VH-VL binders against q9y8q3. Designs and how they scored, part 12

Target 1, 263 residues: q9y8q3
Amino acid sequence: MRRIGLEALERVLYPVIPVVVTAEHQGRVGGMLAAWWMQASFTPPILAVAIAPERYTYKLVRESGVFAFNLLDFKLVDKAPFLGDVSERLLPGKIREAGLNIVRGEVLGAPLIAEASAAVELELVDVVEAGDHDVFLGEAKAVYTVDDFRGGMWSLETYRPLMYLGRTRRPGPVYRVYLTPRGWERREIEFAGGKLKPLAEKRVRLISRVEEAVKASSSREEAVDAVRRILSEEGLDPSDAEYLVEDALRRAKSYRRRGQSSS
Key: E = the ipSAE of ESMFold2; O = the ipSAE of OpenDDE; V2 = 0.75 times the mean of E and O plus 0.25 times the DockQ between their complexes.

## First folded at step 4 (VH-VL)

Design n3 (framework fv_masavibart; at its last look DockQ between E and O 0.04; V2 from the best seeds 0.00; counts 0 for: pae E 15.6 > 2, placed apart)
Fold by OpenDDE, look of step 4:
Structure n3 (fold): chain C 263 residues (1-263), chain A 124 residues (1-124), chain B 110 residues (1-110)
Amino acid sequence: as target 1 above (263 residues)
Amino acid sequence: QVQLVESGGGVVQPGRSLRLSCAASGFTFSSYAMYWVRQAPGKGLEWVAVISYDGSNKYYADSVKGRFTISRDNSKNTLYLQMNSLRTEDTAVYYCARGSSYGEPWYYYGMDVWGQGTLVTVSS
Amino acid sequence: QSALTQPASVSGSPGQSITISCTGTSSDVGGYNYVSWYQQHPGKAPKLMIYDVSKRPSGVSNRFSGSKSGNTASLTISGLQSEDEADYYCSSYTSSSTLVFGGGTKLTVL
């Protein structure tokens, strides 16, 4: 082995099977593709996922206390970028727009992706601040699978797991690489490519404005007020301001810490 | 075609301020980290600053830290360098360059697109 | 950060192979695989020739190759041609989340 930079840590940890985290609050259903998840406990059965405050799903989970993990079949690989790159904040009905359907879980009523190969209803039990992300701990209340899961394990006769290998490294456009172990089919999908480009750009612009507002503010309260105004101007929910400010502040701290610790 | 065009260079006295601009075209500007690199006459390349795709992260060379500010307006596809308290040693051709897509500053995959540069001369 | 160390000049005849070294520390060249090489002709902007130590951008001749051993990165130009005469700069990411360039190497084709 050779020593490499810590900046490559995320990439080293791939491949992973990402989950789609779904949640609902006040009639808004959202979801995001998440690679940073794990089983945290066997008894009780608890799963964990890291979510940044900027994510709309962060809000939904925090506000509702109920969420779900969904495992996608590789046949849905083309939906993954949409779920990862587009924010429900900017595109209400994102999951539907991605061509996916929602069904309700039988126990918690959590929003599940109908086309998923597996789903888990989770009740939020704790949130741990890890840094620029919070780790959400959820106790599993129900599990659902397609028929491919039998005999206590996946047969992989019909289920094709979706694995994320990471992003390509190039000066130019970045591609996300997806694989399935069955047949080793590979897909490379450009970040913010095609129809996602405008939506991704809108998100970037919003984040930029938020960050500028935060930087220009002398207090958290001032920052929140400024971001409320920005959201209002953009026709978005001003109540999201606190989440966006929190995200910006955490990232700023992280960047400073990295710079100082490396010196 | 992919293109970067710097502007704003000129002759200024020490202690003065100057703002450089870099207009991007032919690619999704908002998706890329951007760099400023300068080159004094007859000298080598010197990294000045970098900004992430969304402007959330910035880093500076020690030589310009506290005096220069890198920023961007993604709605205008423009990169900026605000230079304050200019010194004679800041005299150089200033290049803007495109870094990695979806790039944080620490994702250094090289700078594959460069402008032609704009000359900044600081002299009494 | 201190500049990476490059030879001031190298020379070769057409058709030959030359190598330009770029020596840093474990905090830059030796610590990361974020080494790039740039070619610069007089009065022109630099051009990316190699990134990630050994990867070649589209459109760059396969005569250009990069490698790294320890704290030293190397650019090799095979089949030297007159148009290769230029200044060459290496760069690297640093542990301080900054970039550093080498001092540059003037390549003369004899």
Scores: ipSAE 0.006, ipTM 0.463, lowest interface PAE 12.0, mean pLDDT 89
Fold by ESMFold2, look of step 4:
Structure n3 (fold): chain C 263 residues (1-263), chain A 124 residues (1-124), chain B 110 residues (1-110)
Amino acid sequence: as target 1 above (263 residues)
Amino acid sequence: QVQLVESGGGVVQPGRSLRLSCAASGFTFSSYAMYWVRQAPGKGLEWVAVISYDGSNKYYADSVKGRFTISRDNSKNTLYLQMNSLRTEDTAVYYCARGSSYGEPWYYYGMDVWGQGTLVTVSS
Amino acid sequence: QSALTQPASVSGSPGQSITISCTGTSSDVGGYNYVSWYQQHPGKAPKLMIYDVSKRPSGVSNRFSGSKSGNTASLTISGLQSEDEADYYCSSYTSSSTLVFGGGTKLTVL
């Protein structure tokens, strides 16, 4: 074996089957594709997912304590930009914009994607800080499947897992790479292309503005006040400020470890 | 031996066209991004263009955008540069260079294999 | 800026260490860890000496090292030898999905 840089770590661990994490707070439903999830316990049944504080879904799960995992068939691969690349803050109702419908779970009322091949309702039981992401632990309270799940396992004659391989390693726009194992069909989906590009650029500018405000602040409260003002100016929810400050501080710590050190 | 060999250089008048070729051998050409870099006489290196391993993405320096086209034929292990509307300031030695591989864990922009160059002279 | 800034020349005696600087902006050297250094002897094609700021390709002497701080990358050559006399170029990836080279530095070994 050959040693490689730690920047490749996540790509070595791909392919994975991502889930769409869905949640609701105050009548607004949001979601995100997440590759960094696992089953953490059998009794009780606990699932874990890593979510960065910058994600809108982070707020929705923290505030509601209820969320869902949704497994998608590869036929839905073209929906990925609406589910992972565009912030719900910038495109409210992005799940509907993707042409997907929300139904409610029977046990927790969790928002489920009607077109999913499976869904799991989760009650939040703990959140653990793990660097630039927090790990959300949820107890599974219900599971749903389509008829393709037969005899205690998936039929790969009809269910085509959506597998994620990471982002492109080539010059040009960033593409997210997906495949399905039957026939090894592969799709490369442009990150934030076309009509979504202005929204993605707005998100980048917002994140940069937040990072600069946090860097310029001498205390956490000063940083939160500055970010609250930024959010208000942008027509966004000022209550997100604390989560965004936490993300900016974690990113600053991660950058120092990865990049050049002062000597 | 890993090798890149440019050809197609020569003397042409302004406004004319010229096509450069770069023959690759000794490695899996279709796994690598490829570059054109030029160097005017007595001057430094100037990046001209890059093409992804499968040809799906192409980028150009502003000085050549709209006039030059990079392309590749992976079945023939050959990189091309079509140069149209040539100007006297395009006079240079043109190098092809090998970039990052699809098989590397990170994309990088180092050019680790270079050809010997082919001279293009644009003069009336 | 369309080109990275390097000193036009540097010199040193055999056995000395010298450093060549390469200054860009937050949109290139400062924003990415995709800085490379090339050595070019007269009449020859460039040779890659450093990539990804500080990494050496196989076959490049450990006398060559790279680093960066902020918007400035540096190539350091220790134990200077007569064969190190050459032109040196830095390059960086940019936020416009392009590459830029520095203007080049002529190293003279006295």
Scores: ipSAE 0.000, ipTM 0.418, lowest interface PAE 15.6, mean pLDDT 84
ESMFold2 (binder alone), look of step 4: mean pLDDT 95; pTM 0.963

Design n4 (framework fv_masavibart; at its last look DockQ between E and O 0.08; V2 from the best seeds 0.00; counts 0 for: pae E 14.7 > 2, placed apart)
Fold by ESMFold2, look of step 4:
Order: C-alpha cells, then sequence, then structure tokens
Structure n4 (fold): chain C 263 residues (1-263), chain A 125 residues (1-125), chain B 110 residues (1-110)
C-alpha cells in the first residue's frame, strides 16, 4: 500500500449509497442528498447523519425534531442535481422542481419522497458537534419499502441502488459521478463456521455470564468485581471488566426504552 | 517500459479525413486520462483534445471542435483521434500524452508525464 | 493565440543560473497551483520537468526548480550545462477547465 494525502480521504471511502434527508418546519419541506450517514445503534435503532449548520435542512431538523431518510433507485439519478447541487434556500420547492412528490409517514408524519425505494422516519434524539458538521442522531420509528425488498433482502434484479463515487478531478467541468452495480457476485459465507464455531459459542456464554452477574449486583463496583472474577476464571484479562459491565448496563437500559415505547 | 506509440500520420489533401492511433503499454491504460497535443512545424505546443479514463468525457480545443473526435478502446489499450475536414493549418506533429485520473488513489493530474514520439500529419494540396 | 506569455529566448553561459518566466492571469497561473514545465530538445518529444508549480518528477535534476508569484510562474535552471539547451514550455490549468500552453522559450547555452 502507498500513503496518500488526507485531501483524498472521502474519495477512498466511496462508493457509498447516499440518502435524501427530508424534513419540514412550519409547512416548508426541504431535503438534501447526504453521503455521510450510518447506523449507530441496534437497540434502540439509531441512525446518524452529518449536516453542516449552513444547510437549510439543518434548520428544518433542529426546529422540528423529525426527519426522514430516503433511499433512491438509480432510475432517479437525473433528479440528483436538484437534491444535491442546490440549496432549498436558493431554489424554493426544489423537491417539487425535481418532479418528486412528498407523502407523510404514518408514525411521525415525516415528509417522505413518494418515489423512494425505502424511507425511514426518524425522531431527533441528539446532536453532536464533529468539527465543521454536526452529527444528528435519530431514532428510527418506522421503515417503508417497495416490493423490491422481499424475503428480508433487496432483489438486485429490479432494485438498482443509487451509489455515489465523488466528484471528477480531470480536465473539463466538474461532475458528480453516480453508479449502480452490474455483474455482482453473491457469496453466502457460514457465520462462525468450522474451527471458529467454538470461539463464537464461548463468546455467547461469556456475555450471558456477564449479564447475569450485572443483574445480580446492587452497584457498579459490585458488578465490576463479579465480572473481574468471571474473566479470571475464563483465562481472560480481568482489567477488561469495566468495559463489559458498561456494555451490559447499556443493553439493559436499551431494552427498557424499547419495551416502554413499543405499545 | 511505459510507452506510447502514435501511428496513422501521413500526407492528405484538405477536406479529407485521417485517423490517428496511440498504442499504450507498460501501465494500466484504463486508469488514465489521455491527451492529444500537436505542434506545427517550427511552432509551439497546442492542446488538441482530452478523454477521461473511461471515455465518458471528451473535450476539444476550439480550433478542432466539430471536426475531430477523440476516443479510446480500453480493451485494446489504444487511444484514437479521428480527424475530419482537415485543413492546411492542421499540419503538425501529433503527440499522444498520458494525463491521469486514478479514481482508486484519489489523485488527480493536471499535467502530462509520458509522451509518445509523435506522428506527422501534413495537409497539403 | 497563447494565453501564457513566455520570453521568446533566453541565454546563459555554463555554470550560470537562468530564469524563464510564464505570465498568465488570475484565471490560470494566478488562480491555480497546476503549473507545469516541459523541456523539448530538437526533434524529440517534450519531457515533464516540473509539475504543480514546484515539484520535480523522479529523474529530473535538482538544478531545475519552479516557483510562482502572483500571475507569473518561473522555471529556474542553476548550473547551466550544454544539454540544457532546448525549448521550454509552461502550461497551466484554467478556469474554463482546460490546459493552456505558453508560447515557448528557446534556451541557448553559450
Amino acid sequence: as target 1 above (263 residues)
Amino acid sequence: QVQLVESGGGVVQPGRSLRLSCAASGFTFSSYAMYWVRQAPGKGLEWVAVISYDGSNKYYADSVKGRFTISRDNSKNTLYLQMNSLRTEDTAVYYCARGSYDILTGYDYYYMDVWGQGTLVTVSS
Amino acid sequence: QSALTQPASVSGSPGQSITISCTGTSSDVGGYNYVSWYQQHPGKAPKLMIYDVSKRPSGVSNRFSGSKSGNTASLTISGLQSEDEADYYCSSYTSSSTLVFGGGTKLTVL
């Protein structure tokens, strides 16, 4: 491998599947194409997206506390300039100008792009400063898909993910490069198969022992002491006890929050 | 070992067509933008055309726009210049040159680091 | 017409230093750090000597250096040698997203 300059960092991370972030405040719907997003938690289900404060969508999400992620099929690639290259502030109604329609989510009333292949309604739970962007953390409250998602997976014969590869850096005008897969190879690899199976089983048992010890403890200090002993008995580093206790405590709180909000 | 070899030059009459080829070897041709640059006898260098690594973008000098077409065949490691409606002022040595856009490394290049030896095109009646 | 202005010729004696100028505008040399210099001996193809204003490719002598001030880029050759006698061209990226060459400078080593 060779070392390259940090100015190329985001391009090394491409291709990515961008989302359109949509939000509404006081009757005005806006959106932006965002490449810098991720899933941040399983329980509760939290998604994250980086948004600069100058973006109009930043204001809409901060003021409303409700937003959506929209995944687009590659057939909509001609719409990308309206979503990613111009601001709603300077082109009012850019989603409508792109020929896209807004519908409302069933749970939060979030503005969704009707033509999207999937959409997720999100309730804002935190905003974390990360340099020139803030990371918005949203708890997913609903998810919607088209029929191309079936059997728990996308059907790539009909769903063509819209992917982003970055800007050109060659002679001539600057272009944004979008792509969709062709000729994909599919492999199914057995999870923790063969000689790895005993290690995976040991991990499950260890986590269960840690959980039981934490539940039986009346304080963090008592839990750490108990988990330290478990680690020693397993021939593992007892100094890791605080990390495992923290993990178990977070999972216990997450289960309580999910059960509380599920009805 | 990196090499560019132009071919297809010759003497032609005004109004005729000529196709130049540039054979590339010793590098991954499909990772690089490619240039045509010409030099009239006794004159300086003049950029003619450029084509992106995948052939999706092509740009031309105003002096040749509408008459010349740059193309590439990445499976044959070959760059082409189709020159139609040739004029006497198109008389020049035509160089093939390697620029680059290497999407895998994130570098971009605004210079030509490898040049062929050129092929002479003479447009004369 | 060339957008970048170079002197038609320069001369120097062996061992001296010389500078070749390349003057453009804020739309090319002044606005971007994508200036390159090419050496061309008679009957031969150009050879890249300097890129990105001041960087040398592998195999180019450290006697060649590049710089820029305002709208003018400069190629400096120190310790002139007979083999430095050649034509020199500058080029720059432009705001129209193209490359442009200077008119060329003939260097004569006396």
Scores: ipSAE 0.000, ipTM 0.400, lowest interface PAE 14.7, mean pLDDT 84
Fold by OpenDDE, look of step 4:
Structure n4 (fold): chain C 263 residues (1-263), chain A 125 residues (1-125), chain B 110 residues (1-110)
Amino acid sequence: as target 1 above (263 residues)
Amino acid sequence: QVQLVESGGGVVQPGRSLRLSCAASGFTFSSYAMYWVRQAPGKGLEWVAVISYDGSNKYYADSVKGRFTISRDNSKNTLYLQMNSLRTEDTAVYYCARGSYDILTGYDYYYMDVWGQGTLVTVSS
Amino acid sequence: QSALTQPASVSGSPGQSITISCTGTSSDVGGYNYVSWYQQHPGKAPKLMIYDVSKRPSGVSNRFSGSKSGNTASLTISGLQSEDEADYYCSSYTSSSTLVFGGGTKLTVL
């Protein structure tokens, strides 16, 4: 082994099978791809996922206390851009726009992706601040699988796991690389590419304005008020201001890129 | 100590070829995009080329496209610029520079935070 | 691509504040927040002073600040000192995935 820079840490930890985190609040259903998740406890069964405050899903989970993890078949890899690059804040109903359907879990009524190969309903039990992300701890209340899961194990006869290998780097377009162990099929999907580019750019611009507002403010309260005004001007929900300010403040400390996520 | 050292400059006639090298030290060379930037005598800075960390992507200024080739050998911590069909207007100090990048997110930045001292290329008949 | 537009020269007295403008288009300065500024003393290599429009690398004096409005980025140097006398270049990422520099500005400290 050789020592490498810490900048490569995230990429060293791949591949991972990401989950789609889904949640609902006040009739708004959102979701995001998340690579940073784990099982945290066997008894009780607890799962954990790291989410940044800027993510709309962050708000949904915090406000509702109910969320779900969804495992996608590789055949749905082309839906990943909608789930990873687009914010429900800017594109209401993005899951439907991605061509996916929502069904309700039987126990918590959590929004599940109908086309998922597996899903877990989770009740929020704790939120731990880790840095620029918070770790959400959820107790599993129900689990669902397709028939490929037999005898306590995936047979992989029909289920094609979606593995994330990471993203390419600039210069040039950035691609996220996905792979399935079934035949080792590989897909590279452009980050915020194609028709998603305008929405992605809008997100970046919004985050930039938030950052500027936070920088120009002498207090958190003033920053929140300023961001409320920005959101109002953009026709967005002013109640999201606190989340965006929190994200901006954390990014100011961590130097995380504007409008971009590590996942 | 982070350092870049250019070499290979000299006097050449028009139409000839020259290969520049840039030796990197003090950092993980293979983790960074690298740039060539040139400066004609008494003139401003001109971007020449960029190569991604793994060499998979290369981009060139229109003024050198088709004539210059940027490459790298990460095992040798060395950046190269192959200059073919040289013209008098290619006369300049050629700098190699490191493309900065976010150590937390892994995103590349589009600026150069480390520069070599440059090597002079003179194209004259 | 065409160079970004900078004034050929600016001057100021010690202690004063000066601003250098860098004007591009919506395909570069106006389209991205990837504007950087470089200082170059005679016979020396350029030095990064500002990146991402307004961020300073470690070791760069807080007298240097950057901003952007529309298609114009600005470098402001406050409390001007004799050692600030140099050429200054702006740069920007472009929609063609390339970089473009400004023509450069010569700063004279009177």
Scores: ipSAE 0.336, ipTM 0.749, lowest interface PAE 1.9, mean pLDDT 91
ESMFold2 (binder alone), look of step 4: mean pLDDT 92; pTM 0.935

Design n5 (framework fv_cosibelimab; at its last look DockQ between E and O 0.01; V2 from the best seeds 0.00; counts 0 for: pae E 16.4 > 2, placed apart)
Fold by OpenDDE, look of step 4:
Order: C-alpha cells, then sequence, then structure tokens
Structure n5 (fold): chain C 263 residues (1-263), chain A 122 residues (1-122), chain B 112 residues (1-112)
C-alpha cells in the first residue's frame, strides 16, 4: 500500500450500499439517499446515519424523532439518485415524483418506500455533532424484507443490491457510478442531469444566497432573520432558516480548516 | 376524463404575434409537462417546446429560441404558447400535448389538444 | 442531436402485417424513450406505443413496438391490418443532449 491524500478518504470507502432515509413531519414526507450509515449497536439494535443540516430530511428526522432506512433494488437505480439530488424543500412530494410509493410501518408508522427490498423503522435516540454532518442514532423497532431474504440471509435470486462506487473525475459532467453484484451491471448517471438541471440550479442559487447572507451578518440571529426573508421571497418555509444557517456556518468552518491545513 | 381544450383559430399578419391557450381538465395539472407541437399543412409534427409547471421551467427547440414563449398558470390549469415575428411559414395547426413528467426519461404524450389553426397571411 | 427517419409511405392489404421503421441517426436508440403516434386525417395524434413498447388502454394488441439495436431503429408492427388503421404514423424520441423531443418525418399507411 501507499499513502495517499486525505481528500480521497470518502472515495476509498466505496463501494457501499446506500440507504434511503425517510421521515415525516406534519404530513410532509421526505427522503434522501445516504451512503454514510452503519450499524452502531447490537443490543439494543441501533443504526446510524450522517446527515447535513441543509438536507430537508435532517429537519424531518429532528422534528419527528422517527425515521426509516430503505434498501433499494438495483432496478430502481434510475430513481435513486433523484432522491439524493433533489430536495423535498424545493420539490414537495419528490418521492412520488420519483415514481415511488409510501407505506406506513406497522410499529412506528414511519414512512417506508413500498418498492424497497428492505426497510427498518427507527426511533431517534441521539444526535451527535461530528462536523459538517450530524450523526443520527436510531433504535430499530421493526424490520421488513422481501421474500428474497430467507433463512437469515439474502439469496440474491431476485434481490439485486444497489451499490454506489462513487463519482467520476473525468472532465465535463459529473457521473455517479452504481453497481450490482449480479453480473456486475454498471450504471453511470449524470449528477442532476437533464431535466433536473433547472431544479439543481435553483438549489445552488438558494444556497449561494444563504451563504452570502450569513457572511454579511454580524450575528447568528441576524443571519437567521436574513435567511427567513430569503425563504419567504422564494415561497419556501421560513422556519427552515435555522437549519440552512447552521449548515452554512459549518461549511464555512470546514473551509477555513482546510485552508489552514494547505497553507 | 382528461381533456386539453385549446383556443380558437387565429388569422395573423406577418410580423405580429399569436398566443394560443391550452386548458387542461380531468387531472392534476402540476403533475404533467405540457408541450407544444405544430404541423404545417401536409407536413409532419414539429416539437416547439415544453413547460414543466411544477419546476417553473420551460425548454424550447433551438429553431424557435427567442421567438417562442411557453407559460403556464397553475391556478387555471392553462398553458400558453406565444409565437412572435410571425411568418407565412408559421401557418400551421398548433397542438398542446400532455406528458407525465419523468425525470429519468423523455416525454410520452398521452393526451392532445384539438389543435389551433394559425394562419399567417398578408 | 439526432434525427429520426421514417419511410414516406407504406401500403398493404387488409389482414396482412405491415412494419414501419424509425431509424435514429446518432446515439443509441432506446425503447424507453420511443413512442409511436397515429394521426387520422383531420384529427390530433393519438398514442399507440409508448415507453418500453407499451400499449395504452384501448389500443389493440395488433399494434406492437420493437427495437433493433443493430440497425439503430425502432419499428411499429401492425398485424391483421384493418381499414381503420389507415393513417399517418409518427415515431418520437427524446434528445437528452438538449432535453428536446424529436419526431420522425411520419409515414402514411394506406390500406389497399
Amino acid sequence: as target 1 above (263 residues)
Amino acid sequence: EVQLVQSGAEVKKPGSSVKVSCKASGGTFSDYAISWVRQAPGQGLEWMGVIIPIFDTANYAQKFQGRVTITADESTSTAYMELSSLRSEDTAVYYCARAPYKFWSGYDFDYWGQGTLVTVSS
Amino acid sequence: NFMLTQPHSVSESPGKTVTISCTRSSGSIDSNYVQWYQQRPGSAPTTVIYEDNQRPSGVPDRFSGSIDSSSNSASLTISGLKTEDEADYYCQSYDSSNEGVVFGGGTKLTVL
């Protein structure tokens, strides 16, 4: 082995099977594709996932205290990136827009993806600040699987695991690579490509405005007020301002640290 | 029943503009994209552009870029197509067509308006 | 971008089978993006084949779509041809490069 730069850490950890994190608050259902998750405890059974404050799912989980992990079949590979690229904040009902359906868990009533190959209902037990992300710890209260899971193991006769290999580094559009073990079928999907471009651009513009507002503010309170106004102007929920400000502050902090290390 | 009802026939002078409407009923307007397709007499179908109301975005064929404007009013479930600087070659039947929005694929038109004849003559 | 090329006209007797081709000039043709429309004289087009060679409700199973990757073409096949099938047929696809829609030139089907 040879030593490489820490900037490559994330990429070294792939491939990984991502999960769709789903949650609901006040009738608003959302979800996101997440690669940074793990089992944190056997007794009690606890799962963990890292979520950035900017994510709408962050709000939903924080507010409700209930969430779910969903494992998707590779057949849904064309839909999966959408759940990561598009924010429920900007596209209400994005799971439906992805052509997916919601069913309720039997124990917590958590929103589950009907087409998922497996799902886990989780009760939030703790949130730990790691850096630009918080780690959400959830205790599993129920688990669901398709028939492919039998005898305590996936047979993989029908279930095709969705694996994420990472982002390409070639010039031009950024593609994300997905794989499945069955025949190692490979898919490359453009990040926020095609019809998603306008929505992606809207998100970028919003984040930029938030960042500028934070930079221009002398206090967190002032920043929150400014972002409330921005959200109102955009026809979005002003109550999201605190989350967006928190995200911007954390990102700014991380950039400063990176700059110091490179100097 | 889903229906797309377009505005009536238009007769226009060269250099003028025309605005055609397309009112949708029988479904959720915001769940679909509305395209405009025209057909000159005895000719084939020609795509002009599309609007996706839920995203508040429109895309146009290069041929009509800068000359066509497609808008939508969600409150009335109506899409509009305005074509400016009209020429005799713009004489055609103009159709609106609905397609489910699919971010991972193209547009398949499941319902069409009855068409609007626009005649451009001096 | 690309073009879709169709024959200008085809003709066949009732009860027979006819095939209309649609050839994509560049890029790979994909059934997920190919639709076929029927247009009778004086009427708006109607869908006969859509995404992945599916038939809408009300379209008889005499209509079927297929893809030939070797020729980079889609085909509409009409079996048991009926007089009512006489119409113009258009293939349509999606251009991801410009997020646009592309129509074929159309094919006039005459039932003899």
Scores: ipSAE 0.027, ipTM 0.627, lowest interface PAE 4.2, mean pLDDT 92
Fold by ESMFold2, look of step 4:
Structure n5 (fold): chain C 263 residues (1-263), chain A 122 residues (1-122), chain B 112 residues (1-112)
Amino acid sequence: as target 1 above (263 residues)
Amino acid sequence: EVQLVQSGAEVKKPGSSVKVSCKASGGTFSDYAISWVRQAPGQGLEWMGVIIPIFDTANYAQKFQGRVTITADESTSTAYMELSSLRSEDTAVYYCARAPYKFWSGYDFDYWGQGTLVTVSS
Amino acid sequence: NFMLTQPHSVSESPGKTVTISCTRSSGSIDSNYVQWYQQRPGSAPTTVIYEDNQRPSGVPDRFSGSIDSSSNSASLTISGLKTEDEADYYCQSYDSSNEGVVFGGGTKLTVL
């Protein structure tokens, strides 16, 4: 073995089977693709997932105390980008826009993806700080599967989990990379390409308008007023303006810290 | 000691089928992917497809889709390639080749069979 | 899919060094590992390089492989050339977009 640089750490730790974390608060459903999760306890059954505070799903879980893990079959790999890179605040109903349906869990009422191969309802029991992510500990209260789960294991003929390898780190469009279920080769799924492109373009355009308005403003109040007008013009909830102003400032600070790219 | 031993040469008529075997010895059969590669006289190497015995999954080159069937029998550590609707241009040496089966690879061939000459003539 | 282009032939005197190129037509040579196979007349291919630059056990250290990202190519280098090195040499990679193996056209090495 030879020692390598820590910048490669993330890719060394893949592959993983990602989950989609879903949550709801006050009628709004959000979701995110999460690779950094584990089972932490058998008795009681506790699962853990790392979520950055900037994520919309972070706030939904903190406020509601209820969330779900959803396991997707490889047949849905083309839909995974909708769940990882598109903010619910900027594209309301993104899960339904991706052609996925929400159903409710029987025990906690957690939002579940109907097309998932398995789902787990979770009640939040603790949140632990871990650097730039917080670790959410949830006690599993219910588990659901499709008929492919037989005799205490998955059927190899019908269930093919996603095997996530990370994002590309080369010039050009960003791809999420998955291991194929047969042949064990890499499958690259372009973020915001194909069917997703119109939705992603709408998001980019809206974010650009918000960022321009915030940068052009001389006070927080002026920025919030400008963003309210943008949201109204786009048919979105103007009450999100304060959040979007703070989010734009947070992103601007993050880009300056990176020193790698700023456009 | 790793060996891939193929079945003997065959002479076939146009329109018939051929089934070539590849018996692997040395190591654990299910740890490997087995590919089939052919070489027409005076020509280069042409990949036909692969069998992954642990999953009983085969993938085929587009050119051969519908005419080739690749299978494996783990109990005998033997892979098979069957090519149907033979034509004179299918005259070639057919090789099996083994690769360690890894998450994102199974195409680093480490051992090759001796080759099987299939001649298609009237 | 992409092609791997090799020179049709190369020749050199015993004791000298040859380099055989393998240029990828589209996409990056760095996307997948490159293997090299030697095929002597009347024999099956044998592996001389795998994973770009690794030698199987029993392959002499005068065989080496390398990647040049700027020219989008792989190279097989044989130093201390011997008459037994006369063979056809094939590079090979994997095409993930078509899920298939790609071989180069082959290079006939002649030791003069």
Scores: ipSAE 0.000, ipTM 0.394, lowest interface PAE 16.4, mean pLDDT 83
ESMFold2 (binder alone), look of step 4: mean pLDDT 91; pTM 0.936

